# VH-VL binders against q8ixk2r445to577: the designs that were tried, part 274

Target 1, 133 residues: q8ixk2r445to577
Amino acid sequence: FFGMLQNKGLTDYCFDYNPPDENQIVGHQVILYLCHGMGQNQFFEYTSQKEIRYNTHQPEGCIAVEAGMDTLIMHLCEETAPENQKFILQEDGSLFHEQSKKCVQAARKESSDSFVPLLRDCTNSDHQKWFFK
Key: E = the ipSAE of ESMFold2; O = the ipSAE of OpenDDE; V2 = 0.75 times the mean of E and O plus 0.25 times the DockQ between their complexes.

## First folded at step 14 (VH-VL)

Design u25 (framework fv_axatilimab; at its last look DockQ between E and O 0.94; V2 from the best seeds 0.79)
Fold by ESMFold2-Fast, scan of step 14:
Structure u25 (fold): chain C 133 residues (1-133), chain A 120 residues (1-120), chain B 107 residues (1-107)
Amino acid sequence: as target 1 above (133 residues)
Amino acid sequence: EVTLKESGPALVKPTQTLTLTCTFSGFSLSTFGMGVGWIRQPPGKALEWLAHIYWEDEEYYNPSLKNRLTISKDTSKNQVVLTMTNMDPVDTATYYCAHKLYPGRAFDIWGQGTMVTVSS
Amino acid sequence: DIQMTQSPSSLSASVGDRVTITCLASQGIKYYLAWYQQKPGKAPKLLIYGASRLQSGVPSRFSGSGSGTDYTLTISSLQPEDFATYYCQQHNSYPWTFGGGTKVEIK
């Protein structure tokens, strides 16, 4: 699967990664922003290793969640995917982070007028359901 | 349809407290993604954002006025209330409440505005 | 605070003209920009959100563009009902701030 990763509960919000520093592509938080349909900073690939890869910039990034945290951050991809970079895309569209046993949910970023994907306890909410366009 | 209406026009004396109520219909502030803000406009001048409240009860205030402002919501009454203490003649303005669908979008539906005049 | 500077503060135009209004932010606002139209005695009306997204019901002659700190509202063929004051607004960071407004007057 590859494409723009969209939330089923929100109208036209996509995973979005646009690092402010072109000399440091990793280490920043993934956000949700209005879908533009151009790919680019909203283009992601779901791999057989259960990674969500970002291929628009070099080096390629993989979304990860650090132990004890709930934010999705861009890390360097590794030859063998570490556990903190594995997400199970389930049949109902939920995106399950196996290491934490939590689901990716759309939420408002603290002190910001923006949506972000965060880890939350799994529910049957449409705000926890995702699809590739 | 979404509609909002500010409480009627007010004449306020310097040092008094202003209380404005925004009554709305067509949405609930307990619904995911909803928010209501307050914006004012002095006669002949630009718009100034005052405060905003989100569906998850988080409040944000313009820092230049934060010590004077309180925003609160009553979801059962479909109301958002703004209070502003220590009114001054420079606070004379039309005050608007406005609906915002989602973070990342803009104020899509505005109330008609209410004129607040501060004079002795 | 992020300062929003609109240019020009006023302009005179004729029906059928192409009108452009510029909004400059004192720092990058990452497309968190909206444009509003306000007619005398009325509340503002949303035209554009997300820097370039046309609000439902707004005529296609209105368009928004820009990135970083520099954003533009364009009216491709000015109509009589477009004589109004236009405001930009950033909401990338608190406090949210508006530009000083651009008054579009009949020539």
Scores: ipSAE 0.784, ipTM 0.913, lowest interface PAE 0.8, mean pLDDT 92
Fold by ESMFold2, look of step 15:
Structure u25 (fold): chain C 133 residues (1-133), chain A 120 residues (1-120), chain B 107 residues (1-107)
Amino acid sequence: as target 1 above (133 residues)
Amino acid sequence: EVTLKESGPALVKPTQTLTLTCTFSGFSLSTFGMGVGWIRQPPGKALEWLAHIYWEDEEYYNPSLKNRLTISKDTSKNQVVLTMTNMDPVDTATYYCAHKLYPGRAFDIWGQGTMVTVSS
Amino acid sequence: DIQMTQSPSSLSASVGDRVTITCLASQGIKYYLAWYQQKPGKAPKLLIYGASRLQSGVPSRFSGSGSGTDYTLTISSLQPEDFATYYCQQHNSYPWTFGGGTKVEIK
C-alpha cells in the first residue's frame, strides 16, 4: 500500500511527518494533521515486512515505538525490520503493533491542539481504524 | 444543527465573581474530539481567547488573566460554565462561547455573545 | 506568547477589487491558523481553517495561504457583503491569540 494513511473515525486526518531538519529525519514524532497531500509529508508505504515507511527521503525512515513508550517516532529502516517497527494492518482496519500488543489510536497530544497517533489497548473503536487513501 | 447560547448577568460590580453559562445543542462534549472555548471582545477591541475545555476534561486558560478563570462542563445538561473572579471595569466585554470540532480545527460555530458591563 | 500582527489595520476598497490581508506570527505556527469575519454587532464567522481550508458554506472568493510565520487571507473579488473586520488566530501554542483585526471598508 502507498499513499496517505487516514483515520476512519476522524474526518480528514492523516499521518504526517514534518521533521525540523529535512536532512535529519530520525528521532521525531509522527503526528496527525488535516489530509492535504502537499509537500510529501503525508505519504507512507506499508511494506511486506510490516513497516510503515517514509519513502520521500533517503535513507528511508520507518515508524517505530521504543520499548515502554506509546509514541510513534521515526527510525532508519533496516534490511530486516526490527520488532519495534512491525505493524499489522488488519482487515478490519486496526493497526496492531506486534511488540507491544497494542493498537494505534488517534489521540490529542498532551498540552496541544493537535492529534497524534499513540499506542493504546486494542478496542473496536473507529479511532483505532486506518486505511490508505 | 449546532447552536450555542451564552447566559449570565449583564451588570457586575467590581470585585464580584462572574458566572457565564454556555448552553448548546446538536453535539455532546463527551463525543471524541469535541471542545468548547470562551472568547471575549471589549467594545471596539480585538478578540481575546479566555479558556477551552476538551472532551477529555482537559482545561486550558489564558495566563494573562492571572488564574482568575475556571471552566467546567455538565454533559448531562449540555452546558459549559465559565467563572471569572475579581471583575474589574477593564473586563467589560462581549463574552462568546464557541464550538470546536477537533484539535487542529478552529472555532466553527459561535454563540451570539452576551455583553457584560463591570461598573461600580 | 505568540504575537499575531495583522496588516493593514484598515483599508478601503471598491466592489470587485482583490483584497489581501496579512498576518505575521512572532514564531512558526505550522498552519494552525484560522481566519474569521466579524460584522458589527455580530459574532465572528469562521472563513478559513488550517491556514488554507475553506469552511463549508463560505464563498469561494475567500482563500488562505502561507506557511511558517507569514499568512494571507485573499478576497478575489470584493462584494458589498464583505464589509467587516477580519481576524487571524493561531492555535499552535497556548495561549491561543488573535491578530488585532483588519477593518475592510467599502468605497
Scores: ipSAE 0.631, ipTM 0.877, lowest interface PAE 1.4, mean pLDDT 91
Fold by OpenDDE, look of step 15:
Order: sequence, then structure tokens, then C-alpha cells
Structure u25 (fold): chain C 133 residues (1-133), chain A 120 residues (1-120), chain B 107 residues (1-107)
Amino acid sequence: as target 1 above (133 residues)
Amino acid sequence: EVTLKESGPALVKPTQTLTLTCTFSGFSLSTFGMGVGWIRQPPGKALEWLAHIYWEDEEYYNPSLKNRLTISKDTSKNQVVLTMTNMDPVDTATYYCAHKLYPGRAFDIWGQGTMVTVSS
Amino acid sequence: DIQMTQSPSSLSASVGDRVTITCLASQGIKYYLAWYQQKPGKAPKLLIYGASRLQSGVPSRFSGSGSGTDYTLTISSLQPEDFATYYCQQHNSYPWTFGGGTKVEIK
């Protein structure tokens, strides 16, 4: 699967990554933003290694969750996907993070007028369901 | 259809507290993502954001006025209330409340506004 | 605070003219930019959100563009009902701030 990764519960919000420096694409938080389909910032790929890959730059970035955190951060992809970069996009649309055993949920970013994907206890909420468009 | 309407006194004396109520319909502040904000506009001048309240218990204020402002919501009544203490003639303005669908969106529906004059 | 500088503060134009209004932010606002239209005695009306998204019901002659600190509202062909004051607004960071406004007057 590839393209825009859109939330089911929100109207027209997609995974978005816009690093301050295009030459240094790792270390920043993935956010949710209005789906625009312009390509680079909202193009993701779900791979056979269960990665969510940011496939617009070289080297390629992969979404990871750092220890003790609930935010999705861009790391470099590795030849073998590390445990903290493994996600299961389930049939019901839930996006499950294997290591934390939590689901990715759309939530408001603290002190910000924006949405972000955060790890939360898994529920049946549409705000935890995602699909590629 | 989303609608909002401001209500409160048209005239306030200096040093008094202004209380404005925004009564809305067509949405609920219990719904994920919803927000209501207050914006004012002195006669012939630009717009100024005052405060915002989200569906969750999060409130934000203009720091230039934050010590004077309190925003609160009554979800059961579909109302948002703004209080502003120690009013001064410089606070004379049209006060608007406005709806905002989601974080990241803009104020898409506005009340008609209510003119508040501060005068002795 | 993020300052929003609109230019020009006023302009005169004729029906059919292409009108361009600029909004410059004192720092990057990452597309958290809206445009409003306001007519005398009326509340502001949302035209554009997310810097370039046309609000439902707004004529297609209105468009928004820009990135970083530099944003533009364009009216491709000015209509009689478009004579009004226009405001930009950022909501990237608190406090949210508006531009000073641009009054579009009939020539």
C-alpha cells in the first residue's frame, strides 16, 4: 500500500511530514494535515517489513516510536526493520504498533492548533482507523 | 446548519466586567475536534483574536489580555461564555464568536457580532 | 508573537481586474493561514483555509497560495460583490494573529 495515509474519523486529514531541512529528514514528529495530494510531504508506503516508509527522499525515512514516547518520529530505514518501526495495518483499518502494543490515534497536539498521530490504547474508534488513498 | 449568536450588554462602564455569551446550534462542543473562539474588532480597525476553547478542556488566551479573560463552555446548553475584567474605553469593539471544525482549520462560521461600548 | 503584514493596506480596482493581496508572516506558519472577506457592518467570511483550500460555496475566482512566510490571495477577475476588506490570519502559534487588512475599493 502507498499514497496518502488518511484518518477515517477525521474529515480529510492525512499523515504529513515536513522537516525543517530537506537535507536532514530524520528526528522530527509526524503530524496530521489536510490531505492535499501534492506528493512529497504526504506520500507514504506500507512495506512487507511492516514499515511506514517516507519514500520521497534518499536515504528513505521510516516512522518509529522511541522508548517511552507516544509520538511518531521519523528515523532512517534500515535493511532489517527494527522493532520500534513495525506496524500492522489491520483489516479493520487500525494501525497497530507491535512493540508498544498500542494503536495509532488522531489527537490534538498539545499547545498547538493541529492534529498528530499518537499511540493510545486500542479502541474501535474511527480516529484509530486509517486507509491509503 | 451551524449558527452562532453573541449576547451581552451593549454598554459597560470602565473597570466593570464584561460577560458575553455565545449560543450556537448545529454542532456540539462534546464532538471531537470542535472549537469556539472569540474575536473582536474596534471600529475601523483590524481583527484581534481573544480566546479559544476546544471540545476538550483546553483554553487559550491572547497573552496581552489573558489576565483579564476567561473562556468557558456549557456543552449542555451549547454556550460559550467570555468574561473580560477591568474594561476600558479602548476595549470598545464588536465582539464575535466563531466556530472552528478542527484543529488546523479556520473559523468557518461567525456570529453576527455584538457591539460593546465602554463609556462612563 | 507572529506578526502578519498585509500589503497593500488599500487598493483601487475595476470590475474584471486581477487583484493580488500579500500577507507576510514574521516567521514560518506552515500553511496555517486563512483568508477572510469582510463587508461593512458584517462579520468576516471565510474564503481560504490551509493557505490554498477554497471554502465551500466560495467562487473559484478566489485562490490562495504561498508557503513559509509569504502568502497570497488572488481574485482572478474582480466582481462587484468583491469590493470589501480582506484579512489574513495565522493559527500556527498562539496567539493567533490577523493581518492589518486590505481594503479593495472601486476605481
Scores: ipSAE 0.839, ipTM 0.938, lowest interface PAE 0.6, mean pLDDT 96
ESMFold2 (binder alone), look of step 15: mean pLDDT 92; pTM 0.942

Design u26 (framework fv_axatilimab)
Fold by ESMFold2-Fast, scan of step 14:
Structure u26 (fold): chain C 133 residues (1-133), chain A 120 residues (1-120), chain B 107 residues (1-107)
Amino acid sequence: as target 1 above (133 residues)
Amino acid sequence: EVTLKESGPALVKPTQTLTLTCTFSGFSLSTFGMGVGWIRQPPGKALEWLAHIYWEDEKFYNPSLKNRLTISKDTSKNQVVLTMTNMDPVDTATYYCAHKLYPGRAFDIWGQGTMVTVSS
Amino acid sequence: DIQMTQSPSSLSASVGDRVTITCLASQGIKYYLAWYQQKPGKAPKLLIYGASRLQSGVPSRFSGSGSGTDYTLTISSLQPEDFATYYCQQHNSYPWTFGGGTKVEIK
């Protein structure tokens, strides 16, 4: 699957990566923003290794969750995906983070007028359901 | 259909406290993503954002007025209340409450506004 | 605070004209920008959110564009009902701030 990764429970919100410095794409938090269909910041690929890959300029980025954290951060992709970069896209649309055993959920970013994907206990909420468009 | 309506006093004396109520229908402030803000506009001047409250009860204030402002919600009554202390003639303005669907979007539905005049 | 400078402060135009209003932010606002229309004695009406997204029910002659610090509202063919004051608003960071307004007057 590739394209815009959209939340089922939100109208027109997609995974978006817009780092403060375009020359350094690693280490910043993934956000949710209005889907625009123009690629780049909102173009992601779900791979056979269960990665959510940000296909931009070299080097390629992969979404990860650091130990003890709930935020989705952009890191460098590796030849063999480490456990912290593996998300199981289930048939019901949930994104299950294997290492933490939690699900990706839409939530408001603290002190911001912005949505972000965060790890939360798995529920049957539409705010934890995702699909590629 | 989302509707909002402001209510409160039309005349306020200097040093008094202003309390404005926003009564709404067509949504609940317990619903994921919903928010209500307050904006004012002095006669002939630009819009000025005052405060915002989100569905999870997080509150944000304009720092220039923060020590004077309190925003609260009563989900059971479908109301948001703004309190502003120590009113001054410069605070004379039309006060609006407005609905915001989600973080990242804009104020999509506005109340009609209520004019508040501050004079002795 | 992020300052929103709106240009021009007023303009005169005729029905059928293409009108462009600009909004300049004092720092990058990452498309967290909205445009509102206000007619005398009325509350503002949302036209555009997310810099370029047309609000439901707003005529297609309205469009928004821009990135970083520089944003524009365009009315492709001005209609009689479009004579009004237009405001931009950023909500990338608190406090949220509005531009000074652009009054579109009949020529």
Scores: ipSAE 0.733, ipTM 0.900, lowest interface PAE 1.0, mean pLDDT 92

Design u27 (framework fv_axatilimab)
Fold by ESMFold2-Fast, scan of step 14:
Structure u27 (fold): chain C 133 residues (1-133), chain A 120 residues (1-120), chain B 107 residues (1-107)
Amino acid sequence: as target 1 above (133 residues)
Amino acid sequence: EVTLKESGPALVKPTQTLTLTCTFSGFSLSTFGMGVGWIRQPPGKALEWLAHIYWEDEKWYNPSLKNRLTISKDTSKNQVVLTMTNMDPVDTATYYCAHKLYPGRAFDIWGQGTMVTVSS
Amino acid sequence: DIQMTQSPSSLSASVGDRVTITCLASQGIKYYLAWYQQKPGKAPKLLIYGASRLQSGVPSRFSGSGSGTDYTLTISSLQPEDFATYYCQQHNSYPWTFGGGTKVEIK
């Protein structure tokens, strides 16, 4: 799958990554923003290794969650996907993070006028359901 | 459908505290994604954002005025209150409250505004 | 604080004209930009949010574009009801800041 990764509960919001410097694509938090399709900052690829890739630039970025954290951050992709970069996009639309056994949920970012994807206990909430557009 | 209306004193003396109330209908501040902000506009000048309150009760203030501002909500009354201490003639302005749906959106519905004059 | 500079501060135009108003942010605001229209004695009205999204009920002659620090509001064919002051606003970071306004006057 490739495209805008959109939230079912927040129907106008998509995964968004706009790093401050194109030469430093890693280390920043992934956010949710109004789906616009401009600037390619909202285009992601879901791979057979269960990665969510930001591949508009080289080197390619992969979404990861550090142990004990709940935020999704951009890391460099590896030849073999590490466990912290693996997400299962399930048939019901839930995005399950294998290493933590938690689901990605749309939530408000602390200290910001922005929604972000965060790891939360899995529920049947539409805020935990995602699809490629 | 969504409406907001500001209320408060039209005249405030220097050093006094201003209290403005925003009464709204058509939404609840307990609903996911809802927020209400306060913006002012001195006569003939640009808009200035003052404060914002979100549905989870998270509050944000303009740092230039933070030591003077308090924003609070009463979800059962559909009201948001702004308090501003130590008023000065330079604070003379029309004060607006405005609705914002979801972080990342903009102020989509505004109250009519209430004119506050600070004078001795 | 992010400074929002609007240009021009005022302009004179005729009905049917294409009007362009620009907004320059002192740093990148990642499409967290809105445009408002304000008529004398009235509250502002939201026209555009998310830099390019038209608010429901706003005529299609209004459009927004831009990225990074540079944003534009365009009125493709000015109508009599469009004579007003226009403001941009960034909400990428606190404090949220507005531009100085652009007054569109009848020629």
Scores: ipSAE 0.637, ipTM 0.882, lowest interface PAE 1.5, mean pLDDT 91

Design u28 (framework fv_axatilimab)
Fold by ESMFold2-Fast, scan of step 14:
Structure u28 (fold): chain C 133 residues (1-133), chain A 120 residues (1-120), chain B 107 residues (1-107)
Amino acid sequence: as target 1 above (133 residues)
Amino acid sequence: EVTLKESGPALVKPTQTLTLTCTFSGFSLSTFGMGVGWIRQPPGKALEWLAHIYWEDEKHYNPSLKNRLTISKDTSKNQVVLTMTNMDPVDTATYYCAHKLYPGRAFDIWGQGTMVTVSS
Amino acid sequence: DIQMTQSPSSLSASVGDRVTITCLASQGIKYYLAWYQQKPGKAPKLLIYGASRLQSGVPSRFSGSGSGTDYTLTISSLQPEDFATYYCQQHNSYPWTFGGGTKVEIK
């Protein structure tokens, strides 16, 4: 799959990565914003290695979750995908982070007027369901 | 249909505390994604954001007025209350409350506004 | 604070004219921008959110565009009911701030 990764429970919100510095791709949190398809900040690739890649730039970025954390951060992609960069997109739309045994859920970013994807205990909530468009 | 209506005193003396109530219908402030803000507009001047409250009860204030402002919600009454201490003639303005669906979106439905005049 | 500068502060136009209003942010606001219309004695009405998304019920002659620090509201063919003051608002960071307004007056 390649495209905009949208949340089922939030009308018209997509994964979005728009770092302050275009030449510094890694280290910032992935957010959710209104699906627009403008520029490159909302296009992601889901790979056979279970990565979510931000590959419209070089070097390519891969979404990761650090041990003990719940935020999705942009990291450099590696030749062999590390476990913290693997997400299983399930048939029901759940995005399961195998290393943590948690699911990606839409939530509000503290002290911000933004939604963000976070790791939470898996539920059947539409806020945990995702699809490419 | 989402509706909001502001209520409070039309006249306030300098140094007094202003209390404004926003009464709304068509949504609940306990529902995921909901928020209510307060905006004011002095006669003939631009809009100024004052405060916002989210469904989780997180509150934000304009820093220029933060030590004077308190925002709270009463979900059972469908009300949001703003208090502003130490009123001054420069605070004379029309005060609006407005609904906001979801972080990242804008104030989509506004109350009619209530005019507050501050004078001795 | 993020300063929002609107230009022009006022303009005179005729029915049928194309009108463009500009909003300049003092720093990048990542499409967290809305446009409002206000008629005398009335509350503001949301026209555009997310820089380019038309609010339901708003005529298609209104459109928004822009990125980074520079955003525009365009009215493709001005109608009599469009004579009003227009405001932009950023909400990328607190405090949320409005532009000074652009008054669209009849010629």
Scores: ipSAE 0.727, ipTM 0.900, lowest interface PAE 1.0, mean pLDDT 92

Design u29 (framework fv_axatilimab)
Fold by ESMFold2-Fast, scan of step 14:
Structure u29 (fold): chain C 133 residues (1-133), chain A 120 residues (1-120), chain B 107 residues (1-107)
Amino acid sequence: as target 1 above (133 residues)
Amino acid sequence: EVTLKESGPALVKPTQTLTLTCTFSGFSLSTFGMGVGWIRQPPGKALEWLAYIYWEDEKYYNPSLKNRLTISKDTSKNQVVLTMTNMDPVDTATYYCAHKLYPGRAFDIWGQGTMVTVSS
Amino acid sequence: DIQMTQSPSSLSASVGDRVTITCLASQGIKYYLAWYQQKPGKAPKLLIYGASRLQSGVPSRFSGSGSGTDYTLTISSLQPEDFATYYCQQHNSYPWTFGGGTKVEIK
């Protein structure tokens, strides 16, 4: 699977990574922004190792969740995917983070007029369902 | 169809408190992603953002006016209320309330505006 | 606060002209930029959101572009009904701020 990763419950919002400094792609939070259909900062790949890879810049980034946190951040991909970078994309569209036992949900970013993907207890909400387009 | 309408006094004396009500239809402020903001415009001047309230009841204020502003919502009445204390003649402006569908989008539907004149 | 500087503050153009209005942010605003049209005595009308997305019902002669700190609203083939003041607005950070406006007068 690859393409723009969209939320089923939100009209026209995609995973988006546009860090302020292109020389450092690591450590910034992934957000949800209006889908533009041009790839670039919204183009992701779901790999056989259960990674969500960002291939727009080099070196390639992989989405991770740090211990005790609920935010999705960009880390460098590793030769063998660590547990904090593994997400199970299920048939119903839920995106399950195995290490934390939580699901990725669309939510508002605190102190910002932005949506972000966050880890939350798993529910059957459309805001926890994702698909590649 | 989304509609919003502002109501409140047309004339306010210096030092008084202004209370404006935004009554809306076509959406609920309990619906995920919805929000309402207040913007003002003095005669012949640019637009100035005042306050915003999200569906989850989080509130944001323009820091230059924060100690004077309060925004609240009554989801059951489809209303958002703005209060502004210690009115001054420089606060004379048309006051608008406006709807926004989701974070990341913009104010897509505006009320007609209500003119508030501050004078003795 | 993020300052939004619009240029020009006013312009006169003829019907059929291509009109360009620019908006400069004092910091990067990551496409969190909208354009509004305001006619005398009326509330603002949303034209563009997300820097380049045309609001439903807005004529295709309006377009938005830009990135980082520099954004542009373009009106191809200006029409008489386009006489208005145009405002940009950033909402990347609080407080949300508007530009000073650009008044477009048709010659």
Scores: ipSAE 0.740, ipTM 0.893, lowest interface PAE 0.9, mean pLDDT 92

Design u3 (framework fv_axatilimab)
Fold by ESMFold2-Fast, scan of step 14:
Structure u3 (fold): chain C 133 residues (1-133), chain A 120 residues (1-120), chain B 107 residues (1-107)
Amino acid sequence: as target 1 above (133 residues)
Amino acid sequence: EVTLKESGPALVKPTQTLTLTCTFSGFSLSNFGMGVGWIRQPPGKALEWLAHIYWEDEKYYNPSLKNRLTISKDTSKNQVVLTMTNMDPVDTATYYCAHKLYPGRAFDIWGQGTMVTVSS
Amino acid sequence: DIQMTQSPSSLSASVGDRVTITCLASQGIKYYLAWYQQKPGKAPKLLIYGASRLQSGVPSRFSGSGSGTDYTLTISSLQPEDFATYYCQQHNSYPWTFGGGTKVEIK
């Protein structure tokens, strides 16, 4: 799968990554923004290794969650996907982070007028359900 | 249909505290993503954002006025209240409350505004 | 604070004209920009959000464009009901700030 990763519970919100400099793609938080944006910042690939890849800039980025944290950040992709970069996209649309046993949920970013994806306890909420489009 | 209406005094004396109430219908501030803000406009001048409250009760204030402003919500009454201390004639303005559907969107529905004159 | 500079402050135009209003942010605002229309004695009305997204019910002659620090509102064929003051607003960072407004007057 590849395309815009959209939230079921929010009309027109997609995973979005807009690093401040195309040569500094690592370390920043993934956000959610209005879908159908002009740039490639909303295009992601879900791989057979359970990675969510961002290939708009070089080097390639992979979404990760550090141990004990709940934010999704951009890391460099590895030859073999580490556990913190593995997400299981389930048939119901849940995006399950296997290492933490938590699900990705839409939430408001602190001190910002922005939505972000965060790890939360898994529920059947539509705000925890995602689709590629 | 979303509607909002401002209420409060039309005349305030210098040094007094202004309390404005925004009463709304067609949405709840317990609904995921919803927010209500306050914006003012002095006669003949530009719009100025004052404060915003989100559904999770997080509050943000214009830092130029932060020590004077308090925003709160009463979800059961469908009301948002703005309090502004130490009123001055330069605070004479039309005060608006406005609905925001989600973070990242804009103020889509506005109240009619209430004119507040600060004068002795 | 992010300063929003609108140009021009006012313009005179005729029905059928193409009108362009520009909004310049003092730093990048990542498409967190809205445009509002305000008629005398009335509350502002949302026209555009997310820099380029037309609000439901707003005529298609209104369009928004831009990126980074430079944003534009265009009215492709001005109608009598479009004579009003237009404001841009950024909400990328607190405090949220509005431009000074552009008054579109009949020529």
Scores: ipSAE 0.741, ipTM 0.896, lowest interface PAE 0.9, mean pLDDT 91

Design u30 (framework fv_axatilimab)
Fold by ESMFold2-Fast, scan of step 14:
Structure u30 (fold): chain C 133 residues (1-133), chain A 120 residues (1-120), chain B 107 residues (1-107)
Amino acid sequence: as target 1 above (133 residues)
Amino acid sequence: EVTLKESGPALVKPTQTLTLTCTFSGFSLSTFGMGVGWIRQPPGKALEWLALIYWEDEKYYNPSLKNRLTISKDTSKNQVVLTMTNMDPVDTATYYCAHKLYPGRAFDIWGQGTMVTVSS
Amino acid sequence: DIQMTQSPSSLSASVGDRVTITCLASQGIKYYLAWYQQKPGKAPKLLIYGASRLQSGVPSRFSGSGSGTDYTLTISSLQPEDFATYYCQQHNSYPWTFGGGTKVEIK
């Protein structure tokens, strides 16, 4: 699957990669922003390796969660996907991070004027349900 | 229906502190996603953003004015208060408060504005 | 700070005309752009948010487009109530900044 990864609970919001410095394409947090429908910074690919890839810039980025953290960070993709970069998109729309056993939830992070995807205990909340548009 | 109304003094002397109150209805600043900001407009000039407060009590200030500005909320009274210290004649402007639904959205509903003149 | 430059600063137009107003950002703002309409003595009214999303209740003759640093507000067929000053605003980074305004006057 590929396209804009949209939240069911926040119906107008999509995964968005908006780093403050475009010369440093990796290492920054993934955010949620109004779905603009034009691809680019909101265009992601869900791969057969269970990666969420960002291919708009070079080098290609893969969303990861570092040990002990709850934020989704852009990392470099690997030839073999590491466990911290694997997300299982389930039939009900939940996005399950295998290594942590947690689900991606639309939430608010302190200090930013944006919603962000965060790891939380899995629930049946619409804020934890995602789909490609 | 969301409504906001600004109140405060119409005349302020140089060096004094300005206190403006935004009273609103139709939403609560304890509700997920709600925010209120302050924007000013000097006569005949462009809009200038001053400050923003969200439902979680997160606060943002224009860095050019940050040492002079304080924003606070009283959720039980449906009020947001802005204070601005050391007023100068160049701070003469119409001051607006405005509602913002969710981070990433624009200011969708504005108060009517209150004119503040700074003069000796 | 991101500087927003609007052009033209003013224009004269007739009812029925197609009007185009542009905003140029000093840096890429990634669709974090809103457009406001302000009539004399009144508060601004939100027209467009997210560069291209029409605010509820705003007539369809208003549209927004653009990407990167270059954004446009279009009024497809100007009506008498559209004579006003229009402002763009970026909120990609703090401080949020507004353009200098474009005054649309009757010809």
Scores: ipSAE 0.338, ipTM 0.801, lowest interface PAE 3.1, mean pLDDT 89

